VHH binders against q54mt0. Designs and how they scored, part 38

Target 1, 331 residues: q54mt0
Amino acid sequence: MRPISLRLHERPITQVLFNREGDLLFVAAKDKLVSLWYTTNGERIGSYQCGGVVYSIDVSQDSKYLITASADAKARVWDVSSGRQLDSTDFEVSARSIEFSQGDKQILVVTDQVMGCQAKIHVFDFDKDEVRKLNKSYTLPSPQCKITQATWGPLNKTIFASCEDGAVRIYCTEKRELIKTILDHNKLVTRIEWTKHRIMFMTCSKDGTAKLYDTKTLKLLRTFDTGRPINAAGISPLKPHVILGGGQSAESVTTTKVDASQFKVRFFHIVYGEELGGLIGHIGPVHSICFTPDGKTFATGGEEGLVQVNHLDESYFEFDDDLVYNPPVQH
Below, E stands for the ipSAE of ESMFold2; O stands for the ipSAE of OpenDDE; V2 stands for 0.75 times the mean of E and O plus 0.25 times the DockQ between their complexes.

## First folded at step 19 (VHH; framework vhh_7ubx_2)

Design J6 (at its last look DockQ between E and O 0.01; V2 from the best seeds 0.00; counts 0 for: pae E 25.6 > 2, placed apart)
Fold by ESMFold2, look of step 19:
Structure J6 (fold): chain B 331 residues (1-331), chain A 123 residues (1-123)
Amino acid sequence: as target 1 above (331 residues)
Amino acid sequence: QVQLVESGGGLVQPGGSLRLSCAASGFTFSKYAMTWVRQAPGKGPEWIATISSGGSTMYDDSTKGRFTISRDNAKNTLYLQMTSLKPEDTALYYCAKETSTSNPSGQYTFDYRGPGTQVTVSS
């Protein structure tokens, strides 16, 4: 497995994201830029310039619209093919997380908690056929805690928020109320990732664990303990595999060779719980992992500004040949 | 850093000629398709002509035979030779660069343009 390395950004990567077809890769970074690449060969297509650090991106199902959340307190809508900004909205503080609803009818935006300003979860109507794309918004009751990410639950009936206090908070979209708090992590939750069809979800935390839950019952199914902060997960849509990445920055990495083993991405079988393998390639913390929808390619983005695109070969699909069931550890 | 700087505009009488130039820097000019676009006051952008990296040209039907797009890859310069100018050609003219060396849909995308050069055709 020989990755394609993308070396445009000199600042930390915040997110890597494939479109629905898997032929386009979007990369957001702290250099205020989102870059766009062809997946198969890593050729650069173009870029989108924001006014501040880009923390979060998403792309519409038809691949025509890119949305960005940035430190300049704006959410923006972009035309993917032309690179033109189509609309924007202003907040009081940095926008930290942004996501299209299933079906692209709404957009979810999280804003920061600073200086006595509460964190907010905003929901906008998205009107792709109108000149103004972002329209009529509402907010959910504040969790009174910093939010690292918010994401739509199944059928857009819920919104899940990952929080700095180690909680996942779940809101009902119809009632616009908090309906559940899951407090299973003892450090901030960095990310929530969904399995195919959103039957299960995984939480990642700075406490060194990732936790897998049944979405309907909210029962904890399995804990994956890597012993190091987990910033990102990629869940295969094709195999029952998850890729976990993270680590903490070394204080003088630019002047000496660093032990890169703490930054390797690690592969786990979701059902059997076994570690399947790992890849060393980043020399700093991994911040984002994404699979293509067909499960044949994944991308990783790191603190050093490196993006790696991995086209999976037969060795990946043979990981399961000699596994036996390994019962989950009781927490 | 991609830079495009248009020049060569001015005031001309109907039936006159102008040659517009676009100085390009910050990218490998010979690898990209280049385009001229114009915008008159109160109107949307209007595509005029495109030249591929290989030198193939395409024109809007309204400007065929009057306008000629060309490029000099040694000088990193795009040109638009305009003849038989009409008052309706009055506009701000921009050059634009293809966003990538590749075109996945079989059509070119253009998203960089400079400050433009004004062409005014008036008697």
Scores: ipSAE 0.000, ipTM 0.083, lowest interface PAE 25.6, mean pLDDT 83
Fold by OpenDDE, look of step 19:
Structure J6 (fold): chain B 331 residues (1-331), chain A 123 residues (1-123)
Amino acid sequence: as target 1 above (331 residues)
Amino acid sequence: QVQLVESGGGLVQPGGSLRLSCAASGFTFSKYAMTWVRQAPGKGPEWIATISSGGSTMYDDSTKGRFTISRDNAKNTLYLQMTSLKPEDTALYYCAKETSTSNPSGQYTFDYRGPGTQVTVSS
């Protein structure tokens, strides 16, 4: 099936995100806008206007609430259906990452590190019945480096933070303290992605590698070396496949000639680490990848402001003798 | 190391013809299916055609009848003959190596591609 191309944003895409049902696609970009689309036909439903670059978004399980973190130093709560802003909280610096806890009872927000202000992870209580107030619950100790992303661990017992120094730092939410540090990457960690049920997680890095870990033991299971900066990963909920995307930013290169091949989306077997194939999706660095929960569709967002919605053909599933990836049920 | 290098792109008038070439190295060319894909600015990639290791061809409907994919295994070269070119054919054209002798899953199964060659159709 031919991919659906979504062209609205004129600035780089920062994040693509499907809702729980997979029928809605949210797109955040550096043009200060979040756009909402129907997954099936690529029709735009609406948009949410922020006051700065939108770095991160998340949607509640019931698809009623959108939350945004942006460069105007705000976290916002939006009514998805009406497009109305319901609540906001101000920070001293840019908000860089945002995520609902499992069950949508809390929201974590990462703020930027600038001179005189350390990066922080803030946790807010979220009440669906009183959505007008984000109440601050607690703040975690700063790692004294920039945090690119923070995400909830299994059952919200931990928070994982990817950092510019190549580390992933794990915090206990009960004790509100740092309990583990993984330092396997040699450059900035760009993204943490979870497998279904969060049994494993993958880290992406500017060092050109993605690494797969066991969540419980934190054991490194596999390293994917792409030779190019990795900005994003998508993990299939159906097949033992991971999609990696990235590429070198034009701003970081001194040459005018850009090898477009570096912007392909690459498929790997998640267990064996072998490359399975690739997709020409973008003409610039890929910044975000997301699968629908049913695993039949994935979206990619790129530097050029383009979003690709890829509906996987039946042939993708039939010719791959790979067993359906069923993560072990953590009893 | 697998290398694919496209050539033959350029500026052409509507109704004109152009032949693209792709020089392949670093793998046994004759054992793999090959694909042409294109991408215009602001648009997603478009599959054009695939040729199997055995020479069987598949085409996208939008370019069917106008474009012809072929290969010379002795020269490790893939070709795309384009005729009756239209402004909407303006794009960066990529040569891609498939993972096997065929393309069982279509557009998503190539493992390498070249940097591309620009084709511009304009009056």
Scores: ipSAE 0.016, ipTM 0.389, lowest interface PAE 6.8, mean pLDDT 89
ESMFold2 (binder alone), look of step 19: mean pLDDT 79; pTM 0.786

## First folded at step 21 (VHH; framework vhh_7ubx_2)

Design Ha (at its last look DockQ between E and O 0.83; V2 from the best seeds 0.00; counts 0 for: pae O 2.02 > 2)
Fold by ESMFold2, look of step 21:
Structure Ha (fold): chain B 331 residues (1-331), chain A 123 residues (1-123)
Amino acid sequence: as target 1 above (331 residues)
Amino acid sequence: QVQLVESGGGLVQPGGSLRLSCAASGFTFSKYAMTWVRQAPGKGPEWIATIFSGGSTMYDDSVKGRFTISRDNAKNTLYLQMTSLKPEDTALYYCAKETWIYNPSGQYTFDYRGPGTQVTVSS
């Protein structure tokens, strides 16, 4: 693999995201900037400046609208091609997570929990034809716990919230109430990632594990134990592979040496659970991983501000053909 | 040291045409995206169009179909062919190295260095 390195940001990357066509890459960071790039050659198309750290971004299905959640307590709507801000809405505290519904009719925003202010899950209507503006619709009951991310479940019938206490909390959008709590992690859940059509989802946690679930039944299908905090996962849409990234934060440990192998992204077979390999390139924890929808490219973003864009070659797509399985010896 | 020198402006009637040029020096021109920017009196800079190092282009909606950005890497020159000019196109036109950043104050910022070239569209 020959990665393209994007080195514009010098502060931690918070999110990397491809559009639906996979030809555009959006990068959000703690330097208050979202940058936009062509995927194929890594050439910068433009940049969107917020007034604070950008924690979360999403892009509409037609690639015309970017939405951002920022530490300046704003959610914003941007015109992708021109960079112009089309709308914004204010919150009392930082906006931490943002996502379009399937079909782009609604926008989900999570706000932070601080002393005196509970975390909230907000839903806005989005009307790109009339005003291209956010209109408040409803809020969900607070889980009374910090929320790291919220994301729409299948057909927008549910909202999943990953929480600092190790829970995944599931809300019904019709009833607007909590309907399920999954408490399988013993530390903060950092991210929820969906498989194609949202038939399965994966949770990542600071407890060093990623867990794969069947969405319909909520049954735990597999646990991936890396022994290190997992901040992000990328699930291939073409192969039964997942890429896991994370690592020990420099803030949480004092060390006299930084070894880049500690922050490699690691490939696992989703069915067999076997590690398939890894890629070295980051010198700090990896915070975000995203595949293009065609599965031929993925991007990683790290604490050091580096973004790696990896175009997968034929050897990757042949990787599982030679996999050898030895049954365990029975005792 | 990066230098950009714009030329080709002038006075035209509505519906007229002009071709602007930007002579570039002090950097490897072919390696960078290049941008045309305009600024009307009392207004902030406005993004018009960008041409990327590989030749692909992007345009603001206000000029799509009327303006064409192009480059000649052998001459280190950026061009803007303007047609169907309107009075609202009246502005000082600059070329910039690289592309737009849109700030939270609602303004574009650009890396422009030249004096600009005036385009005036009047009856």
Scores: ipSAE 0.668, ipTM 0.873, lowest interface PAE 1.1, mean pLDDT 89
Fold by OpenDDE, look of step 21:
Structure Ha (fold): chain B 331 residues (1-331), chain A 123 residues (1-123)
Amino acid sequence: as target 1 above (331 residues)
Amino acid sequence: QVQLVESGGGLVQPGGSLRLSCAASGFTFSKYAMTWVRQAPGKGPEWIATIFSGGSTMYDDSVKGRFTISRDNAKNTLYLQMTSLKPEDTALYYCAKETWIYNPSGQYTFDYRGPGTQVTVSS
């Protein structure tokens, strides 16, 4: 099936995100806009105008609230249906990452590391009923490096932070302390993606590798080496497949001929690590990948401002067994 | 040149009904979403309903169940059927091309909108 191409943003896409039902697609970009689309037909519903580059977005489970982190040092809460801004919180520096906790009771925000200011993970209480206000709850200890992303661990007991030094730092939310550090990547970790129920997670890195981990044991299960910087990953909730995207920015390439093949979205078998195929559609680095929760659709966002919505054909689902992960029995 | 002209506004009693029309020209009407917005005195523009090119509709909670947005592509006309009107519905109603953009300033922006038609609900 021919992908639906969404053409609105004139600057790089930073994130694509489906809602829980999969019928809505949110697109964040460097043009300071978040756009909302119908997944089925690619019609644009509306847009949320931010004051700066939108780095990160998330949507509540009921699809009522959108939250944004942007370069204007603000986290914002939006009414999804009306497009109205409901609340905002100001920081001293750019907000880089934002995510609802499981259950939507809290929001984490990562702020940027700049000269004189360390990266921070801020946690806010979020009340859907009474206080459409972000109330600060706590701040986690800061690493001595930039945090590219923070995400809630299983049952919100932990927060995972991907960092520029190649580390993934894990914090206990109860103790509000760093409890573990993974140092497997050799370059900046760009993204952390969770499998269904967060039993596994995948890290992407500029070192050209993606790594799959068991969440409970933090054991490295698989390494995918693509030979190119990886910016984004999608993990199918239905098939034992992962999708990886990335590529080098034009600014870093000294050669006039940009090989479009480097921007290919690549499919891998999650267990065997074998490359299964790829899709060509982007003419610049891919920055974001997201599956619908039902696994039937995935979207990709690129440097060129293009979003591709790919509806997977029935044939895609006929050939592979369902992914069953059995954790190693600790003998 | 894109032109939008609203009509059908007037004075109605609470509980009454009105049907607004918007005549569109200067663009391929059938290819674009259309939106109704309203502006009450002293307030900014408020989005109330959108109908997409495919015919799907979206409503603000304040008008949901009372207002119906529709379109006739053959006539290049957008409609808003309003029922169970309330005094709070008193506003200047605008027809707009495409969907809304909400700005940090707390305002809706549109590519094009008409001059509006006044709806007054008063006993």
Scores: ipSAE 0.131, ipTM 0.620, lowest interface PAE 2.0, mean pLDDT 89
ESMFold2 (binder alone), look of step 21: mean pLDDT 81; pTM 0.793

Design Hb (at its last look DockQ between E and O 0.05; V2 from the best seeds 0.00; counts 0 for: pae O 7.5 > 2, placed apart)
Fold by ESMFold2, look of step 21:
Structure Hb (fold): chain B 331 residues (1-331), chain A 123 residues (1-123)
Amino acid sequence: as target 1 above (331 residues)
Amino acid sequence: QVQLVESGGGLVQPGGSLRLSCAASGFTFSKYSMTWVRQAPGKGPEWIATIFSGGSTMYDDSTKGRFTISRDNAKNTLYLQMTSLKPEDTALYYCAKETWIYNPSGQYTFDYRGPGTQVTVSS
């Protein structure tokens, strides 16, 4: 198996993201840059430069609008094809997470918690037909805790926030109030990932576990324990598989072949909970994983600035018959 | 090491046509996307079109339908066929290695190296 390697970024990757069709890959990084690539051949289409680290990105369903959250305290709307900035809004502090609602009628933005300023979840109306794309904002009550990510729940009726204290906090969008707290992790929750149709969600944590929940009941269904911090998950839309990635920066005093493998991405069967295999390729912690919507490709982004685009072969799709992943032999 | 040399510009009446060429050397031309850029005095660089290593193309809306970007990898040459030229197309035209970056100051940046070739459209 030989992935396409994208080597433009010189600083840690913060997010990799495919568009709805899966033909475009967006990459955000701490070098203040978002790059846009064709998925099939890894050619760069263009780049969008912010004034600070880009922590989070999202793309509209029609692939015409990119939104970015940046350490320069701005959220921006960009024209995907030309690179031009179409709108921006300023905050008092860094923007840390950004996401379109289902249907692209709204955008949520998380802003940082620093001394004298609480973390906030902002919601903006998004109108693609107007010159000013972002309007009519409100905020949710602060959890009084740093928020790593916020994401829309099913039918945009809720917003889920992953928090530094190990909680997932759920807000009602109509009442604009906190309605549930899930506290099953004992360290920072790094990411929430949805299954198809948002019937289940997965949390990732620095406590070394990922946890799968039923969205309707909020019952914990399964815990995946890797023994290492988990920064990211990719959930296959086609197979009952999840890919987990993360790792801790190793102390430079000790480096071995075994230690180099600590950054491999690991495959787990969601139903049975067993580890199916792994892929080695990154030499630092993995920070972001994303599948294409057709489930045939996934991308990973790492601390070293490397992005790997993996096109899955028949051995992956035959995996469940024997319950053990056997990757192709490299020639 | 990287060299890009533009040619083919000149004076043309409105509605006329020109074909620009860019001779490339000092890198493996066939492995890189290539871009045409223009700049009028007193204005920032403007993206025209990009052609990718596999031959697919992307155009700015202002030139789509009138301009055609192409490449000949065997000759290490990039082309821009311009038709239906307008006075506002008057500019110095450059070829660039790679595609656009849009910066936070609201301007494009490109990796162009040559002197450019002047296109003047005047009635």
Scores: ipSAE 0.704, ipTM 0.883, lowest interface PAE 1.0, mean pLDDT 89
Fold by OpenDDE, look of step 21:
Structure Hb (fold): chain B 331 residues (1-331), chain A 123 residues (1-123)
Amino acid sequence: as target 1 above (331 residues)
Amino acid sequence: QVQLVESGGGLVQPGGSLRLSCAASGFTFSKYSMTWVRQAPGKGPEWIATIFSGGSTMYDDSTKGRFTISRDNAKNTLYLQMTSLKPEDTALYYCAKETWIYNPSGQYTFDYRGPGTQVTVSS
């Protein structure tokens, strides 16, 4: 099936996110806008205007609330259906990452590291019933580096933080302290992705590798070496497949010619680590990948402001060996 | 029925100050975010500031530092303190229930708004 191309954003996509049901796609971008789309037909439903670059978004399990972290040093709570802002909290610096806890009772927000201000992970209580206020609960100890993302571990007992120094730092939420540090990457860790039920997680890095870990033991299970910076990963909930995307930013490239092949979305077998195939559709680095919970659709967002919604054919589910590189999507 | 009534507008010289009020009724005021918007002649609605139900505030960059949004939940009243007013601030000012919505057409819409109060900044 031909991908659905969503063209609205004029600046780089920062995150694509499906809701629990998979019927809604949220897209965050550097144009300060979050857009909402129907997954089935690619129709835009609406948008949420933020005051700065939107770095991170999440949606509640019931799809009622959208939360955003943005460069204007704010975390915001949105009513999904109406598009209304319900609440916000201010920080001293940019908010980089945001995520609902399992059960939607808490929200974590990562703030930037700048001179004189360390990166922080803030945790807020979220009450759906009472005025939908973000109440500050606690702040975790700060690393001496930038945090690119933080995400809740299983049952909210831990928080995982990807960092610019190549580390993944794991915090205990009860003790509110750093308990583990994984230092396997040689460059900035861009993303942490969870498998279904969070039994495993994958890290992506600018070092060109993605690494799969056992969540319980933190044992490294697999390394995927792509040779190019990896910005995003999607883990299929149905197939033993991982999708990796990335590419070098124009700023880091000394050549004027853009090799579009570096922006292909690549499929790997999660167990064996072999490359199965890929899709070409982006003309810039891929920044975000997300599967629908049912595993039948995945979306990619790129530097060029393009979102591709890929509905997987039945053949994909029947034969692992049939993954072939699709021709470039004619835009 | 939701009702919003703005007041406090008028003619003021550049550099002057005004305090706008919005009386709200017909809904539980304290549970809703409130927004000030304005519309100048020939222009579309412009968002100014929002005070959320939780009390936090958000401002447009153009008015940030000059305007202050506040609320008194006991009085069901929204306020906008304007300082350092400029001719470009001339507009009809509205209070709105909740925040503006950026719709697919690229326009701002509002859930509910009052009839507005005119602010004119002129020498």
Scores: ipSAE 0.019, ipTM 0.273, lowest interface PAE 7.5, mean pLDDT 88
ESMFold2 (binder alone), look of step 21: mean pLDDT 79; pTM 0.779

Design Hc (at its last fold request DockQ between E and O 0.75; V2 from the best seeds 0.61)
Fold by ESMFold2, fold request of step 24:
Structure Hc (fold): chain B 331 residues (1-331), chain A 123 residues (1-123)
Amino acid sequence: as target 1 above (331 residues)
Amino acid sequence: QVQLVESGGGLVQPGGSLRLSCAASGFTFSKYAMTWVRQAPGKGPEWIATIFSGGSTMYDDSTKGRFTISRDNAKNTLYLQMTSLKPEDTALYYCAKETWIYNPSGQYTFEYRGPGTQVTVSS
């Protein structure tokens, strides 16, 4: 009934992530830990400790392998059930984003841009049956700006990179070249999220907007303006809804429920663009949102270290039932 | 103040059985997952099994099928039933509150654990 609150982490949450079945929840944070929980009861299964801030995580389709990107300049592969580290690879600088390809045959890793080292998108082969799981494949041409996230496009034919200059850059994996730059945001793009089957994607930005695009044509379909920085989106796999979260950092000590309204997550209808409602669950900016694949549960992670696991009741699934629509006449 | 006290260890022949007990106090036992851990001479702690507050269990592959974790919430007691014991099972066995953390040095760590009970498997 009430949300399950997970209060293990004392530092900002960087990512919340459900596995494919939706029964496991992974939480990454700036305290160098990834924690693993049962979704239904919020009981901790284990924790994976890295040597630095964990910026990004992903889990294989079979839920056997966790991958992590961290500030200690490592990408790691972990056995989910035992916690054991199975492999790691070193970079020159912090690893910022990590993701399995569709089908789990490859992993992309984004590394940071610092003096003397440009941001890079690395692609590794993932060899789950070998002792060495991570085997270098290629590196894409640098966009020459910081990359906040990279993600595989449909059928692994492209890689999309969200960048600090407000651009989304799209690479062809076959040609290993930049093929498109979309510069529609005027501040950094924090996240790219896909609709089911990757037919559309949404960008989130510190400019206060989220933008929805048709993946095939790259046409901008809708802009959602919240008036405040957007750090994260959760796109329902079941309803045409998106949850947007973020907020501007402010004085967070001794905040009250009134101040917390600045950090509510807001629900929008993806097609009509109408705000459907909101949920207050954090006393600081929301940094990550994820739905379970069945669309019945979502999790949020905040700057204060709180994770909220929300089970959606039947009233949520009835939001669209009240809409009146007269279908077009067909001849 | 968490206290965990193990008992039931001893000398056992290969193929034999033992039941270990862990008496818990200083916290609400029924609300927490509980874990058995062992530490062989010269090695770090190794996770054996965890039993969750709802009764579900998880086992490391090395002991699956031979060891059974259970709990009695009325007695605040955690159990490990060990069967088909092998010489490589010789170790100091501890109970721990909650479940594993795997650190970057390649070792399991646990926030609260007891002093342990010795299990020695030899002919």
Scores: ipSAE 0.771, ipTM 0.910, lowest interface PAE 0.8, mean pLDDT 90
Fold by OpenDDE, look of step 21:
Structure Hc (fold): chain B 331 residues (1-331), chain A 123 residues (1-123)
Amino acid sequence: as target 1 above (331 residues)
Amino acid sequence: QVQLVESGGGLVQPGGSLRLSCAASGFTFSKYAMTWVRQAPGKGPEWIATIFSGGSTMYDDSTKGRFTISRDNAKNTLYLQMTSLKPEDTALYYCAKETWIYNPSGQYTFEYRGPGTQVTVSS
């Protein structure tokens, strides 16, 4: 099936995100704009204008609230349907990552590391019923490196932070302490993606590898080596497949000829680690990948400002069994 | 050139009804979402409703249940049926091509608006 191409943004896409129902697609980009689309037909519903590059977005479970983190050192809360800004919080530095907790009662925000300011993970209480204000709850200890992303662990008991030094740092939310550090990547970790119910998670890195972990044991289960920087991953909720995207930025390439093949979205079998295929659709690095919760659609966002919405046909689902993960029996 | 011309506005009593029309030309009407917006004196433009090319609709909460947006693609016409009108609904009503953009200034922006039709709700 031919993908739906969304052409609005003139600057790089930073994140694509589906809502819970999968009928809405949010697109964040470096042009300071978040756009909202219908997934089924690719029509644009509206746009949320931010004051800076939008690095990260998330949507509440009921699809009523959009939150954004942007370069203008702000986290914002938006009404999804009307586009109105409901609330904002100011930071000293750029906001780089943002995510609702499970249940939408809290929001985490990662701020940037700059000269004189360490990266921080801020947690806010979010009340849907009252003034929709972000109330600061606590801040986690700062690593001495940039945090690219932070995400809630299962049941909000932990927060996972991907870092520029190749580490994933895990914090206990109750104790508000660092409890574990994973040091398996050799370069900047770009993204953490969860499987359904957060039983497993995948890390992406500039070292050219993606790594799959058991969430409970933190055991490394699989390494996917693509040979190119990986910026994004999508994990199918239905099929034992993962999608990886990335590529090198033109700015980093000394050669005049850019190999477009490096921008392929590549499919891998999650258990066996074998490459199953790839899709060509982007002419620059892929920065974001997201599946609908039902696993029937996925979107990709690229450096060229293009979003591809891919509806998977029935033939895609006929070849493989459903993804079943059995944790290793701890002997 | 895109042209939008609103009509149907007027003076109405509270609780009354009006039907606004917007005649569109200069583009393939059926392929685009259309939007109604309003602007009261001293206020910025407010989004009311959007109807997409496929016929689906979206409404602002303030007018939801009272206003109905519809379209006739054969006539290149957009409609807004207003019921249970309130004094707060007094505004210049515009037809716009496509969807809304919310700006950091706290205002909506729209593309290709018509000159508007005045709706006044007063006892």
Scores: ipSAE 0.475, ipTM 0.783, lowest interface PAE 0.8, mean pLDDT 90
ESMFold2, look of step 21: ipSAE 0.764; ipTM 0.901
ESMFold2 (binder alone), look of step 21: mean pLDDT 81; pTM 0.799
ESMFold2, look of step 23: ipSAE 0.756; ipTM 0.902
ESMFold2 (binder alone), look of step 23: mean pLDDT 81; pTM 0.802
OpenDDE, look of step 23: ipSAE 0.027; ipTM 0.487
ESMFold2, fold request of step 24: ipSAE 0.745, 0.739; ipTM 0.892, 0.897
ESMFold2 (binder alone), fold request of step 24: mean pLDDT 80, 80, 80; pTM 0.793, 0.792, 0.791
OpenDDE, fold request of step 24: ipSAE 0.353, 0.267, 0.274; ipTM 0.743, 0.698, 0.678

